# Ledger of designs, part 109: miniprotein binders against q56419

Target 1, 326 residues: q56419
Amino acid sequence: MEGRTLEEVQEEVFKRHGVLVPKKELEDLAKALEEAGLLLTEKVEARLKEEEEKLKRERPMRLAGLSYPEGEREARAFLEAFRASYPGEGEEARVLLMPHLEPSRVPEVYGAALAALEKTPPPERIYLVGVAHRPLKEKAAALPVPFQTPFGPALPDLPALQALDALLPFELFNTPLAFREEHSLELPLFFLKGRFPEARVLPLLVARRSPELGEALKVVLRDFPGLLVLAVDLSHVGPRFGDTPLTRTLAEEARRRDLGFLERLAEGEPEAALAFLGANPTRIDGVEVVASLLPLLRERKGKVLAHRLDLEAPTLSAVGAGTLVL
Short names: E, the ipSAE of ESMFold2; O, the ipSAE of OpenDDE; V2, 0.75 times the mean of E and O plus 0.25 times the DockQ between their complexes.

## First folded at step 9 (miniprotein)

Design hc4 (at its last look DockQ between E and O 0.93; V2 from the best seeds 0.80)
Fold by ESMFold2-Fast, scan of step 12:
Structure hc4 (fold): chain B 326 residues (1-326), chain A 116 residues (1-116)
Amino acid sequence: as target 1 above (326 residues)
Amino acid sequence: GDLIERLEELAEEVIRYLKEHGEEELAREIEEQIKDIIEALKSGDTESAIHILTELAETVARVLHRLGAPEELVYKLAKLLARISELARRLGDEELFRRAWELAIKAYDAARELLE
């Protein structure tokens, strides 16, 4: 911030406007701004406490009417349209990797995920692992409350969440506010709840690689079997992500990195998938999730069902999305 | 400091439970050993403290399971062992990590049997 004193402000106004503002007037203004800042801070703090309290009860929809329809009938038709956008058949999944970006940008990719879910027997629970877009107090977190959807609330699997918490070296339920606006959980959950309306959910966020999470999940999945879903996007390229404008060469490199990553995961070689990306120059956000879940991904062979690099023309940027079954 | 605080809290709860269920000898053993463990942690002898603590935790897990203790108490023991395994990993002791983590799984399994 600017290190300017009242004297310096007074001098600058005089030099630019030829008016000498009395120090008392500047002091009164500074005091009023400080008091307004304190009031705003107290208001923000009170609002955050109120939102955190609400999140102890339920997680409301944030993207209904924007990314998917609010009404159940319209939501069902929307989901069916996405399935229809993928011409292939799915394969049964024990582990599903699917995107979390805006569904309308990559309908065939979400359609491929739906195709896989059609071939998958209804699980008793879904381990939904997303990417934290806000800081977490720990490397990972969960929110043990119902998540609202147009298909009714997705209920938390409390026994499985408590079992997971018992095997972690940190408190699992550590950052409720990070879940208030989290599309990496909300968007995949819309599709998962539409297909498996009776499945309970473990909504999990990863901020940084947590090998202890994967080790604990391997034990919990033994006692609480379910579908593991990695809700991750692939390459992020272009100015929107601090990169140069998208060129044909950069788009081809992003596709190559996306597919090379997914293909190595499909061979049951998650360490090779991570090594292939190196420094992750195209910013695949799934890296931290895959690195956390290594014990669950090793030696599981599968198939890449779909991949798209979606162009955001106004910003000359692109985001990769894929569907992988293991 | 955090590990010491959590250790003291859990030890107090376990000792209270054991005394209420006729395991006064084990409760007294825990009282004596916990003082030694805390002193070792405070003096920087972390590796020795962790070894003593994991052996003590194995005995405690077996006795709590035999007594039909609340699963929540045994889950707390599993979590303490998970915290110890992570401390061992940070110290670069892969063997101690694996032993502590294996014991965390055993405590977790005991809690699951009690819950059913």
Scores: ipSAE 0.754, ipTM 0.897, lowest interface PAE 1.2, mean pLDDT 89
Fold by ESMFold2, look of step 10:
Structure hc4 (fold): chain B 326 residues (1-326), chain A 116 residues (1-116)
Amino acid sequence: as target 1 above (326 residues)
Amino acid sequence: GDLIERLEELAEEVIRYLKEHGEEELAREIEEQIKDIIEALKSGDTESAIHILTELAETVARVLHRLGAPEELVYKLAKLLARISELARRLGDEELFRRAWELAIKAYDAARELLE
């Protein structure tokens, strides 16, 4: 009946089936369908409100047994296997860029991150900045609760989070439900918590470019030193992402964009890295995070440790992942 | 809007604290100016309102720091100044944008001192 009157529906039924259904019956059916839809909506809303209240106390594992092992012993073996996938040496990181793509797809890229952490003094806290895959009420958000891992809870740095909130023109703690299934935090956190079990965490999401976040973090990091982690993926190309089918030419372009972006970041030139991408034709995931954090990336020189453009044959698509230390 | 309600709540808390700690003249000044500021915000005279509010917030943050106020109250002033800075940026008032941000950092630093 949406876009049609009941009379039009009645006429179409008669036209197709030769039976004139009384208007009253059509009205009763429409009302019943609307009531059923309203009741389903109320149940979903109640469930979401329950989940939101739970998320104000803790963030449980959602990917244990799917992306990484649930048990601590198995999780430690999993970490070591990933380190072994990268034969090189890391370098000390003050800033680490690492992926949030499914770990089994890019094992050597996560291994390179572990190699960098191996050379990094244990920080008091980790500023973990992921990409919001669900809408946020603001440009960025945090969730100031323990995040569960197989290695125990990753505790929030509440004083640093409160300090950060005090320097933002919006409420930092604004969208708890966006964290419920956010793999851009959970997957990197598994590796970070496994290597730095005593570090507290500032779990942050960026939805849209927020220069305010970068300026505030610059001040907060002065008083609350720690490791800054950009948990971002690189190019997204092919039909799964609304693009043309993957060809060798498109894959080469994606790889070129990924490496050119990372190399310019490694030279301490984040504005040049963003300018190199232009309109971001290969949909590099990390653009909003980098654009938000410019004050923290300028003049920091470093090294690209690993890169992979991971091909998805069934979808004729690909996703890039990299490891950069600054 | 929501901003006006938050400003009213902060002003009430600040005024109460100042009266309790012997700053009754400043508390009266805030009561008077907040009324004018909110009226200007409601009428759409936002730029004028945030210039006045910036000066008031600077004075209040300094006094609260001198009095040893709870750090959370001074953090609220830092946040107000950060909000003013963003509003100024959107209005194209570049000088107030930078000034309000510098003052937000100063209020933040004062709050950090109070935590010790």
Scores: ipSAE 0.794, ipTM 0.921, lowest interface PAE 0.8, mean pLDDT 91
Fold by OpenDDE base, look of step 10:
Structure hc4 (fold): chain B 326 residues (1-326), chain A 116 residues (1-116)
Amino acid sequence: as target 1 above (326 residues)
Amino acid sequence: GDLIERLEELAEEVIRYLKEHGEEELAREIEEQIKDIIEALKSGDTESAIHILTELAETVARVLHRLGAPEELVYKLAKLLARISELARRLGDEELFRRAWELAIKAYDAARELLE
């Protein structure tokens, strides 16, 4: 009825079809549609509640068989192939910046991450900080449950998560449904769990810059040492993101922004990296994560291992991806 | 609203704990101060409320540590102090922010010591 009166609908039907539908029949239909709508809403709410209750126990794989193999043997072969796609050697990482883009789009960038992990002693725990592509109730969130992978469940570090929550001015354990389909954690976690099967994980999402998160993590990392992983993409340019189709000029600007950002991070100057982006016209994905983790990135020198601006041909859009070790 | 609720819940828990461990005088003092803090918050005097709350939290942290209180209770105190610090920061009171944050870390450290 979209704001029309029953009389207006009756008149419209009469004008179009030459049939006068009794007002009572229209009322009954409107009521039935309303009841059906309410029923659908209740069912949706019930399903969401059920999914939320499931997420209290575990986070199942969503991208197994799509982005990576479901079977362990095939998953190991997948890791090996990705590692082989990067011809270089890695360096030991205390902080690893890596992508969360579809792995098949940027295999050598993930390969560079794997190369770095080969040079990294097995950590007791991994702080995995992703980007929230769905709204969070707070600036950041964590999900303190096992994440399923082809290599077995990635178990949460509950003591470290509790310690982190104690130092945050908001509830860390919020918006569990935001984790259900969040690929920014699932895709990097595949590679991390495959390399470090015994490491516990702190799965974190950032929706908005939270300086409090960085300060809290700095304290927690003192008592709960581990590998910090920033799972972030770089520039997002083209029609999917509100730009014109990718041109040489637009691609060069995206690369300039990506590399300029990563290089300043590699020099231990995260504030300079943020300042370099200004209004972030190429929409670097990792800005809010980096802005949240400044205390952990300052004065750390490292190396950019890989970068790619990958074209999505069907949309003439491109996404930047990089691997940085600190 | 959320801060007040969290404050009331923690206060009740702390007061109960203190009474159970023979700190009846301190428990009464805390109860009175919490009323004052809530009244200040309701009246819009947020700065005064934060100041009183920070001072109270410091005292509570010391006593809970001395009594060997459960780590969970001390973590709740750290959390409250973290919330206070952020509120102080938003109000532009850098001194209160720093003080509350330092106390949050101290409470956190105290909790960690109890777990070792």
Scores: ipSAE 0.719, ipTM 0.870, lowest interface PAE 0.5, mean pLDDT 89
ESMFold2 (binder alone), alone request of step 9: mean pLDDT 82; pTM 0.794
ESMFold2 (binder alone), look of step 10: mean pLDDT 82; pTM 0.795

Design hc5 (at its last look DockQ between E and O 0.93; V2 from the best seeds 0.84)
Fold by ESMFold2-Fast, scan of step 12:
Structure hc5 (fold): chain B 326 residues (1-326), chain A 116 residues (1-116)
Amino acid sequence: as target 1 above (326 residues)
Amino acid sequence: GDLIERLEELAEEVIRYLKEHGEEELAREIEEQIKDIIEALKSGDTESAIHILTELAETVARVLHRLGAPEELIYKVAKLLARVSEAARRLGDEELFRRAWEAAIKAYDAARELLE
């Protein structure tokens, strides 16, 4: 519609479909529609239906050739380079916390995750829990289709996903469009599939605190044991995230905040980790994931293998990243 | 509303399965108790409805297990109990939540035991 703002269209699509469409995508579409004389809403709906149909069959790679190599040989060399960036040997993980920001920004942190995976026996399945960067119709969601990677498709664990759905007070397989562009799943999955090519995956997104998810997962893991992966980033500071420009003092506070959070998780005290963040306010997207998974994190001790605050000098902003094994 | 419609749909499916497998007495009992549960929900007596539904669903899961019913049908019973436990949590009733959630796990376990 010629009188409508892009924000109004974005909001209408979210209300109808539970998906937040990027503004750039709407801008490009609006130009094409103006040239063709078509209504914006009608064309957006047609495009969303097409994308949703594609997601019923598989989840294609979106970041291949950008954040990681497309070819299998090049992808394996890429993993080896990241592993080499971490000088330690790693430790066995039953639960792994790893980042989902651009890998090239924090190679040592991803290297630490790879080191932990090398010490971990190959799991039959991986519970990969990421953060929804688009609104979900429910507190959490999963997409039960193959996720493409340079190492071949990561196959869904359908029996385990159905078991999980049976113990949830909402439909687990909701908001498929939220998965079409979701780096919190795609980037960790690249590393996990490269290390454990035979493992099936439960790709899970958390948008808001869901204690029922953690309660259900505790039961499902009893019958479908596997590796639990929390794919979360830590502190987000600076103007890029709606905060004041980064100073040395603010950067040091962010590092202390990240480490205080991770150290409490490593002590098997996830409630204390959340309380620590409440006393030391921050924009950590992993909070909702940790709060949802409390039953799986309590009394499980481990070790922080790596931490880095990645500085984006042009924007005077930073994002924290860490690797924690439990 | 939708919750009542969903309850009626699952009850109909369970009743059909039970009648097809010689459990006519339990099928009749479910039909009678579902009417009581729906009446309680419509009158705003949600706590009583949750209590009766939890007990009934636990019995249904046990019988479906004995009959070797498809795990998907027993999973539907577990999911109903998960929804019931969430309703209890929203009511602030921790004991009722625990009772319904334990029943959900029991139904889930019954389905798992039928998988070789």
Scores: ipSAE 0.805, ipTM 0.919, lowest interface PAE 0.7, mean pLDDT 89
Fold by ESMFold2, look of step 10:
Structure hc5 (fold): chain B 326 residues (1-326), chain A 116 residues (1-116)
Amino acid sequence: as target 1 above (326 residues)
Amino acid sequence: GDLIERLEELAEEVIRYLKEHGEEELAREIEEQIKDIIEALKSGDTESAIHILTELAETVARVLHRLGAPEELIYKVAKLLARVSEAARRLGDEELFRRAWEAAIKAYDAARELLE
């Protein structure tokens, strides 16, 4: 039927199956297939519209029972276990860099983030900046709705979000569907909401570096002080990421890149951190976020609390994660 | 570029508000300047159009603040100035970028004062 005449199809069916199908029956079948395809497209579009409307009211948990417990009591015990995985002390953070990798893969890295939060006075709000894994209509986006967690809803800071939108040369609230499955916000938020249950949240995604975002946030943070969280992973190496299979040499290079990046950020030198990566040969996930937020990172010194390059043996690949306080 | 479209949308709302609150002469002046700005943008005289638009929008923000306009309307003026500042950045005009960004912050500050 694909580019053949009906007579050609009819003859081929007869040759293969011994049945002569009248041309009218082939025409009816082709029309029915076209109608079914149109109905499927309309059904998919209607379902996406329904999902978008739901996301304009709230963002439900997608990883409860998979990455963290659904119930509040179990979730608190889970947090305590992660804190215990990091035996060190934290430091107060105005800016916290933490991962969004599956928590069970890097427990002490999330534990270090919890240790930093222990030393951090409860903020009125958290600027949570993740990495968009789906395309955004703009360089960055926000979703101004409650995000559900086992600890209750993380409420949006609507006044701060509106203020931020007012200082951006693009619409901030632009791609609700990109938030539907975005783990780079949900996984860090579990830890943040568990430690700061009263803090409101600005859930932000970066798809491509946006200097405008950093400049606008600098003004908004003056009037709406809070904790800035960069929810980013580090190196991504190996075949899962379009690379050669993981070797000892590649792993050592990824670790060197991760730590060199974090250490330069800790010295208050974010431009030097980006320059150190060059073409970013180990695909550090955080570069677009850091490049967006330069005005908020310059001259802010701090400390690297934890790092792990986590091996994915089945894929011969690895992902780096770290905890940095500024 | 959608700067013209955003300017036209905001201008209609601002002009309506000014007329409703006794600023009919200013509303007429704004309407005429906006027509000239749009013509300059379409003809490629973008840098001078952005300069004039920055001055006009800053004046509008001050007047709206004086009139006690809804802060959301003044936020829209600040957002237009943020778009203007980005246009200046893309032209490579650092001085005009800084001027437009400063004006955006002033409009934002005016809106913030009304929320208090």
Scores: ipSAE 0.812, ipTM 0.929, lowest interface PAE 0.8, mean pLDDT 91
Fold by OpenDDE base, look of step 10:
Structure hc5 (fold): chain B 326 residues (1-326), chain A 116 residues (1-116)
Amino acid sequence: as target 1 above (326 residues)
Amino acid sequence: GDLIERLEELAEEVIRYLKEHGEEELAREIEEQIKDIIEALKSGDTESAIHILTELAETVARVLHRLGAPEELIYKVAKLLARVSEAARRLGDEELFRRAWEAAIKAYDAARELLE
């Protein structure tokens, strides 16, 4: 009832159908709809609570059979095919920037990440920092539970997570429901777990820049060494993101922004990388992650292994993806 | 409000631990200082409150370490200091921020030493 009185509804029904519905019947219907709405809300709330309770134990796969194979054998073949899509050799990574875009859109970029991982000694733990696509209660969050993968569960490093929480001015373990469907962790984790099956994981999400996170991680990494992974995409341009359809000019600007950002990171100048983007008109989504991890990125020299601006043809939009090793 | 509540909860836990381990005098002193800190926070003297809290928390972390307290309790002190550091930063007090952050790291290190 969009602000209409019961009398107005009664009059409209009479005008349209020639039937005078008693006011009492309309009241009963309105009440029934309200009750049904309340019941639906309660049911939804109960479901969300149940899902939150489940997330205290594990994070199930959400994209298995969609973005990657559910079965281990097929998943291994998937990894090999993605690795084969990148013709180059990788380099050892202390820090790996990789995409979280749908893998089929940018196979060679994920292939470059796998190439880098081939040259990387197996880490004890992986700090996996993704982008929160849902609001978080705090600037950043972690989920200290096993993440399911086709290769078995990625187990959390609880001691390192506890150490990190101890150095943050906010509760690290917040907003568990934000992790339920977050692909920025699930997709890169598939590749990481497939390559390093024994590594523990620290699944982290960043919603807003948190310099405190970088400073805390710098201390924690001293005692809990591991591979730092930034799971971020680059430019987002086109109608899905509020722009006109992709043009050559818009694509060139997106590529310029992406490569300029990655190159400055490769030079060990993360502040310069952020400054280069300015107002970030092409909407590089990794900005808040990089801004949070500045202490860990400074003075590290590296190499851009791959970049792609991938067209989503149905929407005439494009997303940038890159692989960087430091 | 959230900081005060967290401070009160941690203080109660620390005071209880100290009393159980023979540090009754320190426990009384902490209780008194916490009252002063809370009063300062309520009165708007945030700078003084943060300063006193930083010093107190540093002392508490050292004593807990000396007593061989559970690492989780010392981590809570580190976290409080981290919160204090952020409060100082928001106030624009860089020196207090630095001091509180360094204290947080020291408390963290103390906890780690007990785990090794």
Scores: ipSAE 0.808, ipTM 0.919, lowest interface PAE 0.4, mean pLDDT 91
ESMFold2 (binder alone), alone request of step 9: mean pLDDT 77; pTM 0.724
ESMFold2 (binder alone), look of step 10: mean pLDDT 78; pTM 0.736
ESMFold2 (binder alone), alone request of step 12: mean pLDDT 78; pTM 0.732

Design hc6 (at its last look DockQ between E and O 0.75; V2 from the best seeds 0.00; counts 0 for: pae E 2.0 > 1.5, pTM E .609 < .8)
Fold by OpenDDE base, look of step 10:
Structure hc6 (fold): chain B 326 residues (1-326), chain A 115 residues (1-115)
Amino acid sequence: as target 1 above (326 residues)
Amino acid sequence: GDLIEELEELAEEVIRYLKEHGEEELAREIEEQIKDIIEALKSGDTESAIHILTELAETVARVLHRLGAPELYYKLAKLLARISEEARRLGDEELFRRAWEAAIKAYDLARELLE
């Protein structure tokens, strides 16, 4: 009722329909609508609470049958096809930067990640650091439960998660509902679990830069060695992100920024990579993650294996994706 | 508010643990230091509160090593990490360094007890 009085509504109904609705009937209707709204709110709250309670036990697949196959056999064929889409060879990774974009949009970039994983000895654990697309209570968060995949559950490394929490100046285990639909973890995890079925996982989300996270992880990695994975996208340009439709000039600028960012990371200069972006006008997704992990990225040299700026034709927008090994 | 609550929770656990293991004198000292910290925080002297807390944490860490309580060391590490971050926010680089080093030490002691 956009701030209208019951009297104004009564007058409007009279003007439109020639019927004078008694004020009491309008009051009853307003009350009923309010009660219905309250009931809806309570129902939504109850549902969210139930979902939160479920997330204490496991994180179910949300994108199975949509972004990747639900069945294990089909999922394995999916992995092989993605690997085949990248014609090159990979390198051993201690740190892997890979996308979390819809896999079908950038198959060769995921293929490059798989190529790197082929050259990587099976880790005991994977530190999977994604981007929070929903608000977190803290700068970063973890969900210490099994994540479902077509290859079975990705089990959390509880001792390493506990150790990490002990060195953070905030509660690591916060905002479980943020993980419910977060694709930045689910999509990379499909590929990682498929390649390393026995690896434990530390599923981490970053909402805001947390230098404390990098410092804490540096200590934890000493005692709990593993593969560090940055699941981040690159530039986001076009109307979906507040720009004009994609042009050659805009695409060239996005590519320049993406590659300039990745190349500086490959040289072991993460601060230079961040500085190169400045105000980040092309909205590179991974900035807050990289800014959080500086201690782990410094002086590590590596190689850019793949890059793509993928056009979303319906919106004339584009998203950058890359694979980097350190 | 969050720091005070965390301090109180840690203090209660440590005090209980110390009393259960016959360290009554140290338990009393910790209780007194906690009162001083709370008073400092109430007065707005956050720097003094952080300093006292850091010293307390270091003392507790040394004693807990003798008693073998990894869970308490992890809690202590977390508290010290929070202190370090507060120190950083305040621009106290020395306190930051001390608190962070102490946090790592507490963490290392926890790990040693768990291995």
Scores: ipSAE 0.660, ipTM 0.827, lowest interface PAE 0.5, mean pLDDT 88
Fold by ESMFold2, look of step 10:
Structure hc6 (fold): chain B 326 residues (1-326), chain A 115 residues (1-115)
Amino acid sequence: as target 1 above (326 residues)
Amino acid sequence: GDLIEELEELAEEVIRYLKEHGEEELAREIEEQIKDIIEALKSGDTESAIHILTELAETVARVLHRLGAPELYYKLAKLLARISEEARRLGDEELFRRAWEAAIKAYDLARELLE
């Protein structure tokens, strides 16, 4: 009954079923459906408000026992196994790009990130910038609470977060519910907290490119130095993402775009990296984060340590992941 | 508009803080400057807005020097960042640049005083 008057509905029922339903009965039905919809909306809003209040105190683990072990001993063994899956040496990072894809799908890519962290002096704080998978009220957001991990809580750097908020033309602490199940922060954080247990965290999400965020972060990083982490995935291709079934040609194109993007970032040329992608036909989801952080990426040269385009046979789809140090 | 309403609310918070700390003259001065900036932005009078913004930045510096109030430092910087974003939306590049520079100056002073 979309976009129709009650008279139109009444006539359609008569055409299809040979029964003329009195207009009053249709009006009563429409009223009852509207009332039921309003009641359901109230229940959902009340539950969401309750979840929002919980997130004012902490962000609990959502993926323990699913993507990584819940127990601390097993979690440390998990880190060691991932490091071992990358036999190479890392390099010191002031900026680290790493994935948020399910770790077991790209173990050597996460292993490369761990190798980079081994060469990186323990930072006082980590600017962890993920991709919002739920809508934000603004272009970007933060949640200034402890994030639980098997290694203990990752504590927020409240002074740095408050300084960042002071330089933004919007309220930084704007969408707590978007953090509740956000794996783009939780999965990288597991690895980061395991290697840097004393570092505080600025847990940040980008929904849409925000040049204001990058300019503000440039000022804040001057006063609150730390490790900048771009927790992003690369190409998304195949039917899960709106394409025809994955072909060798599409997979080759996705790899080419992933590596071309990363290589241009490694040359300190983030604008060129974005231009290389054009309309972003393989849906690299790191684009909005990179576009927000241009001032922090310019002229920082580095190296691509790892890349994988991980193929999903059941869905004929693939997701790219990489590790870049700058 | 919603942005002007948000600016007014933030300004009232800053002014209330100053009054609570016995700085009635500074509070009145800032209140007048904020009202004048809002009026200039509404009317599209860029030259008046730039002049008033410059005076506001100097008043912010005097406030931070006199009070040393940590909570106030960042609120004033954020007010200036809001003004800068409105100038950008209006397409006024000169006002945008000056407002952003003032926001950074207020932030820098806040940082120096908090250290």
Scores: ipSAE 0.531, ipTM 0.766, lowest interface PAE 2.0, mean pLDDT 86
ESMFold2 (binder alone), alone request of step 9: mean pLDDT 75; pTM 0.660
ESMFold2 (binder alone), look of step 10: mean pLDDT 74; pTM 0.656

Design i0
Amino acid sequence: GDLIERLEELAEEVIRYLKEHGEEELAREIEEQIKDIIEALKSGDTESAIEILTELAETIARVLHRLGAPEELVQKVAILIYDVARALGMSPEQIYEIAKRFARAIER
ESMFold2 (binder alone), alone request of step 9: mean pLDDT 82; pTM 0.796

Design i1
Amino acid sequence: GDLIERLEELAEEIIRYLKEHGEEELAREIEEQIKDIIEALKSGDTESAIHILTELAETLARVLHRLGAPEELVQKVAILIYDVARALGMSPEQIYEIAKRFARAIER
ESMFold2 (binder alone), alone request of step 9: mean pLDDT 83; pTM 0.787

